# VH-VL binders against q0atu2, part 68

Target 1, 119 residues: q0atu2
Amino acid sequence: MLDKKARIRTSREYRNVFEKGKRLSGRFLIIYYVENALDNNRFGFITNKKIGMAVIRNRIKRQLRAIVREYQGQVKNKHDIVLVARAGIGKSSFEGMEKDYIAIMKKAGLFARNANKID
Short names: E, the ipSAE of ESMFold2; O, the ipSAE of OpenDDE; V2, 0.75 times the mean of E and O plus 0.25 times the DockQ between their complexes.

## First folded at step 3 (VH-VL)

Design ra22 (framework fv_recibokibart)
Fold by ESMFold2-Fast, scan of step 3:
Order: sequence, then structure tokens, then C-alpha cells
Structure ra22 (fold): chain C 119 residues (1-119), chain A 123 residues (1-123), chain B 108 residues (1-108)
Amino acid sequence: as target 1 above (119 residues)
Amino acid sequence: QVQLVQSGAEVKKPGASVKVSCKASGYTFTEYYMHWAKQAPGQGLEWIGEINPDSGDTNYAQKFQGRVTMTRDTSISTAYMELSRLRSDDTAVYYCARDTGSLEYPSGHFDYWGQGTLVTVSS
Amino acid sequence: QIVLTQSPGTLSLSPGERATLSCRASQSVSYSYLHWYQQKPGQAPRLWIYEASSRATGIPDRFSGSGSGTDFTLTISRLEPEDFATYYCQQYESSPWTFGQGTKLEIK
């Protein structure tokens, strides 16, 4: 579960990330990211109906939040990052999503090469 | 066709709480922010807050912070606004309204509105 | 918070006349984040002009919006009877999102 401080909360903040941020596509995830003026990182999550039924989308959201939380300490500070789940993610394993997340974060320059789980 | 249908009028005593519902149809409920606004009798519109129906994350106007709670139930495409510790000046029509833009690009203007729910707070 | 001040509070005019409604912001608002709504008694507001100057679907071309910075205007070139209503401006520049107090357009 991410702290309230670490979540993108307002629609305007989501708008800012999509409008001004960079975009990187992975296998199951797309990230949009931009530097913020805060002293911490904030994350947003979007799943859409193309992923599947509500039960599948809710599972994906929980798993993505868990992955982000596990690797929070490896993320370069002062960024707003939105994760958008791609249609194929519903068939992915937790490990598959985790690997995709690490790969795209490293490619974005937001992640240490030797990423480790926070816990 | 897009429609937002709100629950019926409520009469409450000061100190009570009220929970207004807004049932969405005709679109994918989880893909658009939902907003709530207040309009006291003979007065203008006042924004209360917004909810991301996909994540459940909320943002409230400071004036209502601590007294308002916004939630949703995605299984029935319904948003809720609960206002606690009611005062006489909470007497108003409350509206839900959909953001015109998707979660991927919120617009901050509202294309569809519920019909409004009159909440009367009286002793 | 950004305060939007609309003027006049009430505008009394006759059909056929031009109406000019003002919305002034306490801080600069990008025109991409300034919107207008029309509301008739007993009805929910209706999106009228978005992003300062774009007409919402179905809105007649006698309506136009303009402005930037802190000064925005809604103009009705030639009033029709159905145009008499209250108009609200709204900003999405900074949370909390706010509305102006409204300009009531009434028949003289």
C-alpha cells in the first residue's frame, strides 16, 4: 500500500504528467513520468476495461502497487510517475509485471542498475 | 447514452450525516473522474471534490476536508458523497458531474451532470 | 485558492441585444483551464464554453468566449429568449477548482 504522500491525487496532476511527461512502453506497462517540485516521488495507476473484468483489473492494481512499493527506494527522487496497464497484462504473472516494471524504469533512467527489493 | 442518476432528496437534523449516490450508465465508469459540487438555495456553484473511480483516490476542497468522504462501487458504477456533522448551511442541491476527459488526460470541465439531490438540514 | 469574480452580478437586457459577461481571476489562469456553464432554474449546469473559447457540442455560434491571464469574457452577440439564464465561469488551474459566483442574465 503506498502512502498518501506517494500517490498522485488530483486530476490536474495526472494531466500534468501526461501533458509534460515522457512516455515509455514496456511489454505490459506504459509509464509517463516528469520531474516534480516536491522532495518525494508520487505514483499513479490506470487500468482500463480492455484488460478484463473488474476482478482482474482490481488484482492488477493491487499487484502494481505492491511492485511499486517494493522498489520505491530504487527510484530517482522528485518524480511523478503514472503506470498505465496494457491490454495484455491480465494474462501476465506477477513476476512478468515486476520484470517489465524494472526494465522500463531502468530504460527511463529512473532506476538503479542493481535494483533490489525494499523489503 | 451517458446518464448520471442521483439518489432522492434527504431531510436531516444538524449533526447527522448524509450519503448521496450517483449511478453512472452509458460509458465505462472507471475511465473518467467524478466530481461533486454544492449549490445552496439561490447561490452559485461550489466544488467539493473529485474521485478517480479506478483507483479510489480523492481530492477535496479544504473547506470540506474532514467532513466529506467520496467513495465508489465499481461493480454497480456508482459514486458516493458522504457529508458528516451537518450544519444548516449544508442545505443545498448536491451534484455529481463527470470530467469530460479520460483518466489519461483529464480536462477539468464537466460534460455530464446528475439531476441534483436536495439535502435539507433543519431542526 | 483562485477566486473568480463575475461581473455584473445581474445583467438586465432585452432579446436582440448584445450581452458581455466578465470573469476575473485573482491569479493567472491558462485559457486551457477556464470554462463556462449555463444554468437554468431547476436544472443542472450545462457545459457551454470550454478552454476559454471552444463552444461545447450544440452551442449556437452567437456565443463566444475570449480572454487570457486574469480577464475572461463570454459574449452573446444577439440574445434569444432561451439565453436568459445564469452563467458561471470555472477554473482548473489550481486546486481547489473554483466557480465564479455567477452572472444572472434576466429579461428587462
Scores: ipSAE 0.585, ipTM 0.846, lowest interface PAE 1.4, mean pLDDT 91

Design ra23 (framework fv_recibokibart)
Fold by ESMFold2-Fast, scan of step 3:
Structure ra23 (fold): chain C 119 residues (1-119), chain A 123 residues (1-123), chain B 108 residues (1-108)
Amino acid sequence: as target 1 above (119 residues)
Amino acid sequence: QVQLVQSGAEVKKPGASVKVSCKASGYTFTEYYMHWAKQAPGQGLEWIGEINPDSGDTNYAQKFQGRVTMTRDTSISTAYMELSRLRSDDTAVYYCARDTGSLEYPSGHFDYWGQGTLVTVSS
Amino acid sequence: QIVLTQSPGTLSLSPGERATLSCRASQSVSYDYLHWYQQKPGQAPRLWIYGASSRATGIPDRFSGSGSGTDFTLTISRLEPEDFATYYCQQYESSPWTFGQGTKLEIK
């Protein structure tokens, strides 16, 4: 999954992103994001009880981490980004979540470039 | 009513490990950070680390890094702190404590505390 | 790590007197990330003041907190017998979170 360095680990770091960051809402996701003083990006994930039972929340969290990992090379460097799953995400497909993530990140100006596909 | 109930006192030999439990009730366990703190006899409080009970992500004070492991079991709303390679200066009361704020907006202050678990390390 | 130094280490006063407890940080701590706890012997700590100046639920108005930057103060305007305890400050500015060594308020 995501390297330790690419994860927001402390409660204070999560709070910093919520307090100081910008917010952008998609269909299934909300992102909070702020530029950091590090050499890399860090991601956090929040799936609250409004989404559903633990089994659903755990599935969503795994899927979101997989999506973030797949596209991490396209994200502009030096940002702390927290993904908050909206209540309706439990009814989304993997592809639906992926599409929402890409759209939000592009809207936020956080994607530096799209990767070229090699057949 | 919110309550944190810790496991009972332990006596260990140097080099052993101890695992302290903290059972939460009266709130949704996975919605608040859980912290652990140490208090040696006649001394002040020392923060050991925190765990996000929803994700399992942990953050430890450097002094304890490599010797402490924090885990949780969401099915029984219980947090655990394991301290390995025990030394005489690990003799202390260990507390679990809940962050006042939610996972989305943690506060970094602790509104509810367990009763404490005395761990005695003696040769 | 941020070191919090509390002074005095022990404060001996009588009921009815004013108490002033100091907490000084080795580097700047944002106002909203400095907290105070009260602890009595054999008991767990109890949240007393959060965000430098906000009283926790049930805490009497004779207690007040103030300060910013590196200097923070807990004041008890008129001591009651139940106020004699050890008080700890704590910071949430920078990991690891740290506590001061405590100020023991004892009866003279």
Scores: ipSAE 0.420, ipTM 0.822, lowest interface PAE 2.3, mean pLDDT 90

Design ra24 (framework fv_recibokibart)
Fold by ESMFold2-Fast, scan of step 3:
Structure ra24 (fold): chain C 119 residues (1-119), chain A 123 residues (1-123), chain B 108 residues (1-108)
Amino acid sequence: as target 1 above (119 residues)
Amino acid sequence: QVQLVQSGAEVKKPGASVKVSCKASGYTFTEYYMHWAKQAPGQGLEWIGEINPDSGDTNYAQKFQGRVTMTRDTSISTAYMELSRLRSDDTAVYYCARDTGSLEYPSGHFDYWGQGTLVTVSS
Amino acid sequence: QIVLTQSPGTLSLSPGERATLSCRASQSVSDSYLHWYQQKPGQAPRLWIYGASSRATGIPDRFSGSGSGTDFTLTISRLEPEDFATYYCQQYESSPWTFGQGTKLEIK
């Protein structure tokens, strides 16, 4: 469960992210992101009917929130980020969504932390 | 054809709660924000709040924060607004209204409105 | 919160005359986020003008909107009997979204 402070909750703020934000597409996810004027990051989530039945969409939203929450500490501060689920996400595993999220966030330059190297 | 159909008039005593419904048809319910507005007798319009019907996330005007709860049931394309601890000055027509733009591009203007629900609060 | 002040509160005119309705914002509002509604007694509001100057579907060309920043105007070039109603401006610049108090256009 994400803190209420960490969620985009107004329609106008969603519009701002889509209008002014950058877009990156992954295998299962699209992110839109823009720097905000706040002290913290905020996340928004969009699934549409094309993804599947309500049971599938609810599972996807729950899993995406869990992934975002798990990696909150790695995200560069002061961003509004909206995750849009692509049609194929209903067939993905949790691990597949997690890998896609990490790859997109790294490509966007939004991750402040790196994994340890044991070379 | 887009339609928003609201529940019927209610008469409540002070301190009670009221829950107004707004059933949507003719479009994909989860792809447009739903808004609620209040209009007291002889007065202008007052925005109460909005709900993202896909996520369930809500944003309320501070005046109603703590007394209003907006929810939705996607299986029946219906939005709800519940107002608790009713006072005489809550007597009003309550409207649901659809944002003209999609969730990805909300417009902040309302192309379709419900017919309104009169809530009367009297002792 | 952004306060929208409409003037006049009541405008008494005859059919055939020109009407000019003002909406002034307490803070700057992008013209893309200033909208107008028409409401008749016993009816829900109807979207009339959006984005300061765009007419909604079916709205006659005698209606025009203009303005930017803090000063917006709705103009009716030649009043018809069906135009007598209350008009509300609305902003979507910052939450909470707000409406003006309305201008009631009444027959003289």
Scores: ipSAE 0.482, ipTM 0.820, lowest interface PAE 1.9, mean pLDDT 90

Design ra25 (framework fv_recibokibart)
Fold by ESMFold2-Fast, scan of step 3:
Structure ra25 (fold): chain C 119 residues (1-119), chain A 123 residues (1-123), chain B 108 residues (1-108)
Amino acid sequence: as target 1 above (119 residues)
Amino acid sequence: QVQLVQSGAEVKKPGASVKVSCKASGYTFTEYYMHWAKQAPGQGLEWIGEINPDSGDTNYAQKFQGRVTMTRDTSISTAYMELSRLRSDDTAVYYCARDTGSLEYPSGHFDYWGQGTLVTVSS
Amino acid sequence: QIVLTQSPGTLSLSPGERATLSCRASQSVSYSWLHWYQQKPGQAPRLWIYGASSRATGIPDRFSGSGSGTDFTLTISRLEPEDFATYYCQQYESSPWTFGQGTKLEIK
């Protein structure tokens, strides 16, 4: 579970990220991201019926929140980021989702703290 | 055909809780925000809060924060609004309403409304 | 919170007349986030105009919306008997989302 301040709260704030944000697609994830005027990052999560039944979508949501929470400290400050699960994500392992998240965040330039340095 | 069907009228005593349901049909329940609004007798509309039915995340108007809880059950496409510690001024018709836009592009206007649930708080 | 003030509170007119309903916001609202609803006694509200000027599905062309910033207007060019109802404006600019207090259109 992410802290309340680290979550996108309102429908309007989700709209802002989709409307003004940049989009990057990974294997299992799409991210939409935009710089915010706060001193912290906020995350949002969207799954849809194309992924599968409710039990699969709920598992994916829990796993994505866990991944985001684990890597919070590596994300460049002052961003609103929405993760959208792609249809194929239901067939992915947790490790597969985690690798995709890391890859897409690096490609977006959103990982700070020298995430690309060796060791 | 999109429909939102709400539970029937309730009569409660001060201090009780009430839970109003809103059953959606004719669309994919998890793809649109659901909102709740209050209308006291002879008064205008007041927004209470919204729920993302996919994630379960909620956002409430400060006036209702601490007394309102919004939930949903995706298996039966039903949204719920529970209001606790009822007062006489909670007597009102309560409406559920669907955001016109998708979760990706919510519009903040409401194309479909439930028929309303009258909640009467009296001794 | 953004306060929406509608005027007049009650507007008494006859069929065939033009109606002009005002909605004033306490701070600027993008026209994309200003909406209007019609409500008849005993009924749920119905979306009427969205994004300040776009008619919802099935709404007659005698209805038009306009405005920007803090000043918005709903106009009915020639009132029909079925148009007598209460009209509410609503904003989605800033949380909490708010409605105006309503303008009641009544038969003179």
Scores: ipSAE 0.548, ipTM 0.839, lowest interface PAE 1.6, mean pLDDT 91

Design ra26 (framework fv_recibokibart; at its last look DockQ between E and O 0.43; V2 from the best seeds 0.00; counts 0 for: pae O 3.9 > 2)
Fold by ESMFold2-Fast, scan of step 3:
Structure ra26 (fold): chain C 119 residues (1-119), chain A 123 residues (1-123), chain B 108 residues (1-108)
Amino acid sequence: as target 1 above (119 residues)
Amino acid sequence: QVQLVQSGAEVKKPGASVKVSCKASGYTFTEYWMHWAKQAPGQGLEWIGEINPDSGDTNYAQKFQGRVTMTRDTSISTAYMELSRLRSDDTAVYYCARDTGSLEYPSGHFDYWGQGTLVTVSS
Amino acid sequence: QIVLTQSPGTLSLSPGERATLSCRASQSVSYSYLHWYQQKPGQAPRLWIYGASSRATGIPDRFSGSGSGTDFTLTISRLEPEDFATYYCQQYESSPWTFGQGTKLEIK
């Protein structure tokens, strides 16, 4: 459960991230990200019908929120970040999504400190 | 074809709650933002709030914050607006409307509207 | 919040005449985020002009929109009977998104 302060809630803020942000693709996730003028990070999520049935999409949404919440302390301050689920994410495990998230955040230079986990 | 079909008229007493539904068809429900607006008798339009049907995240006008709750059920492509602690000045036609742009690139203008739901609050 | 003030509140004209409807914003609005709707009695609003000057699908070319900053205009070059309705401007610059109070175009 991410704090409301850590969520991108307005339609215009989503548009801003996609228009002005950088894009980085992972195996199961794409991130779009831009610096904000706030004192905190904010996250948005997009999981389209093309991912699978409602039960699968709802699972993915819950798991992505949990992953973002777990690693929010490692993310460099003052970014708006939207996670977009790729079609193949429906076949991934929680651990697979987590590893992909860590990899893309590191590649983007968005992790301020070591986020490596031992499986 | 794209359609937004709203629930029927409601008559409520002051202090009650009302929940209006908006069933979408003819497009992928989770790919467009949904908005709600109010129009009191003989008055203009007033924006209440918006919902991302994919994530469930909402943004409300400050005037309605604390009294309005927007939700959706993706399994039946239906959006809901619940307004609580009703007052006589909540008497209005309530509209749902779809943002013209995509979830990623919302346009902030509304190409399809529901037919409206009249909510009457009277003693 | 951004207040949109429309003028006149009521405009009484005859078919064949030109109509000019004004929408003024209390602070600057990007023209990309200024939109117009038409509403007839008993009906839902209908998107008419978006991004200050772009006609929505099916809208006749006698309708044109213009403006930037705080001053926006909707013009109808030659009124037809079906054009008599209420017109609302709307901004998407700053939350909460707001509508003007409307201009009612009525037959003289």
Scores: ipSAE 0.781, ipTM 0.894, lowest interface PAE 0.7, mean pLDDT 91
Fold by OpenDDE, look of step 4:
Structure ra26 (fold): chain C 119 residues (1-119), chain A 123 residues (1-123), chain B 108 residues (1-108)
Amino acid sequence: as target 1 above (119 residues)
Amino acid sequence: QVQLVQSGAEVKKPGASVKVSCKASGYTFTEYWMHWAKQAPGQGLEWIGEINPDSGDTNYAQKFQGRVTMTRDTSISTAYMELSRLRSDDTAVYYCARDTGSLEYPSGHFDYWGQGTLVTVSS
Amino acid sequence: QIVLTQSPGTLSLSPGERATLSCRASQSVSYSYLHWYQQKPGQAPRLWIYGASSRATGIPDRFSGSGSGTDFTLTISRLEPEDFATYYCQQYESSPWTFGQGTKLEIK
């Protein structure tokens, strides 16, 4: 799991991202992101029943956390970012999910200039 | 249907600890923040803290910091609140309550409550 | 913290009458973050109104919520015997989440 410091940990923090942040939709993911006053990024993850059974939702969460963790060092600092899984993600491969994450994060301009991404 | 079933009444001595359980059913336990509230006899409601059952992250009211510990067992969809170093003014009914499940539309209302657990602290 | 002050502390009315309960916040509370709960003796609180004006499932239409900013109101148009209880307002604007001290609606 992500480092405690890298996680959105309060209901209020989640709410803040939704209320004040920007929203971008990908194929499998929706991201909400807003600048924070910290020196690090924080991530949150949301799945719902539309994704599928609980087993699927849990898998998706694990996969998203893994993706975020892998690219964490390449994301611009001082952001709170919430990933919301879309209904179609349950049928996606890990690689497809990863590609969607990269695409949407690029669209958001959240990757550093020197980010090295796999396509 | 959604249900929150709490453990039975407790009688404790000052200085002891109490651990109250809240078993959830009828919904996905890990998708909803769980809150705990205190209600002293004849008094109003007081928020104690919240826990994210998925991550285990907790946030406590300052008043209870250092004495309260919220945990959960996802395998049995049960949340726990432990209060240590009990004193007489901890005598109260303690409630667990489910937060609204939609984080995209956070209203922060508690749509389901446990039946409450009476904790009596007396010498 | 945001302090919610409810008034009156006790409201004595008869069935059929109109009840007006007030909840005042020490600072502005967003419309969606002000909620009301009903509690009867020996029972757990029950969600009654959420988002200042939305009735929870199963709540009769004689109940209505209104208000904004720092002033919120719960209104019962025509009291029924089962409506006599204590009502609490609650804010989810900022932590710690707080409740009003409650208004006890009792039979006159």
Scores: ipSAE 0.021, ipTM 0.708, lowest interface PAE 3.9, mean pLDDT 90
Fold by ESMFold2, look of step 4:
Structure ra26 (fold): chain C 119 residues (1-119), chain A 123 residues (1-123), chain B 108 residues (1-108)
Amino acid sequence: as target 1 above (119 residues)
Amino acid sequence: QVQLVQSGAEVKKPGASVKVSCKASGYTFTEYWMHWAKQAPGQGLEWIGEINPDSGDTNYAQKFQGRVTMTRDTSISTAYMELSRLRSDDTAVYYCARDTGSLEYPSGHFDYWGQGTLVTVSS
Amino acid sequence: QIVLTQSPGTLSLSPGERATLSCRASQSVSYSYLHWYQQKPGQAPRLWIYGASSRATGIPDRFSGSGSGTDFTLTISRLEPEDFATYYCQQYESSPWTFGQGTKLEIK
């Protein structure tokens, strides 16, 4: 469950991640991430019109949120992380997005070495 | 050409609610934050809150928390601000304004404003 | 929240004169997050200066902004009749994104 306190909610919070954070590109996703001063992680999601109509964009957002919820217990705490969908993501399967997310999060070093295996 | 067109003036009784719309055109609606501001007659500007039109996430000024709800309909590129439990001091012009920067890198300044919607609260 | 205090509240000057409008913040504001708007009666605000010193599109070069930290100014080197309006500063440093109370620039 990705509750409200685990979401990036304000315009300034998004800008902070872009301005101060690191960027890594995967096949379907780009992530921006920065350490925060909280006790928890926060996630943000960006899609745009280039991906498709609103129904398609909403489906992508839902799928990405589900993937993040599934793995959030493995993510190192105290990070703000923004997932940006790339133009080709609309043709990807859920499993394709999931594999891409895992790969890019590992590349970023964001999975904790001894993270909880339960949500 | 970027335009923000707001709904027309409203007259309301104390205790009622009002919902103001802001229709965007000339740009990709979901790629820019939308803000709302209040200006009481003869007074200065007051920021009410902001909405991420892609995610639907909102951030409100504390003094409006609990009475304001900001929503949007991406299929018609329209943002909404609803203010409930209206009081006489809610009489004001309400503006929508677009952040000049992108969704992920907002600038925090607004160069596109709606024409304003006068809401009058009187019995 | 960050309070922006503008001075003077009203500034009465004649065309051709130099105007200086002050905006003081209760806490430090990064120059990138301090902005100015012009508003005339019955109209929506217009972005005038952003990032403390950058003019918005179409704003005449007689307008300049400066300042850092807690003290910011908007200067009009030579007033034209069209410049008489109310000017607001606004900050984006810390939520809520507050405006100053305005300086009304009126013709003497």
Scores: ipSAE 0.354, ipTM 0.792, lowest interface PAE 3.2, mean pLDDT 90
ESMFold2 (binder alone), look of step 4: mean pLDDT 94; pTM 0.954

Design ra27 (framework fv_recibokibart)
Fold by ESMFold2-Fast, scan of step 3:
Structure ra27 (fold): chain C 119 residues (1-119), chain A 123 residues (1-123), chain B 108 residues (1-108)
Amino acid sequence: as target 1 above (119 residues)
Amino acid sequence: QVQLVQSGAEVKKPGASVKVSCKASGYTFDEYYMHWAKQAPGQGLEWIGEINPDSGDTNYAQKFQGRVTMTRDTSISTAYMELSRLRSDDTAVYYCARDTGSLEYPSGHFDYWGQGTLVTVSS
Amino acid sequence: QIVLTQSPGTLSLSPGERATLSCRASQSVSYSYLHWYQQKPGQAPRLWIYGASSRATGIPDRFSGSGSGTDFTLTISRLEPEDFATYYCQQYESSPWTFGQGTKLEIK
């Protein structure tokens, strides 16, 4: 679970990330990201009906939040990052999503060091 | 057809709480921000706050922070606004309104509005 | 917070006349985030113009919006009886989202 301070809170802040941010696509995820003026990182999560029924979308959201939480210590500070799940994510494993997240974050230059589990 | 239907008028005593509902139909409820606005008798519109119905995350105007709580129930496509510790100046019509844009691209303008709920606070 | 000041507060005109309604922001607002609503007594507001100049669906072409920075205008080229209502501008530049106090367009 992410603290509320680590979440993108306003609709306008989501809009800002989509308008001003850089976009990078992985296999199951797309990230949009922009540097913020805060002391911390904030994350947003978007799933849509193309992924599947509500049960599947809710599972995906929980798993993505868990992955982001596990690796939050590796993320370079002062970024707003929105994760958008691609249609195919519903068929992926947890490990597949985790691998995709690590790869895309490294490619974006957003990891301060090699990715590792926080725990 | 998109429709937002709000709960009926309420009469409350000062210090009470009121919870207004807004039932959505005709679209995918959890894909659009829901906003709430206040309009006191003979006055203009005042934005209260917004809720992301997918995540449940909220953002409130500072004036209402601490007294307002916005929630939703996705299983029945209904948004709620609860206002506590009511005062006489809370007497107003309260509106729910849908953001025109999706969660992926919020627009910040409101294409569909509920019919309004009159809340009267009197002793 | 951004304060939107509308002028005049009340505008009394006759059908056939041109109406010009002003909305001034206390700080700069991107035109993409300045919107207008029409409200008639006893009714919910209706989205009228969005992004400073785009008409919402079904809005007659006699309505036009313009402006940027801190100065925005809603113009009605030739008033019809159905146009008499209160008009509100609204900004989405900075939270909290705010409305102007309204301009009441009334029949003379």
Scores: ipSAE 0.585, ipTM 0.839, lowest interface PAE 1.4, mean pLDDT 90

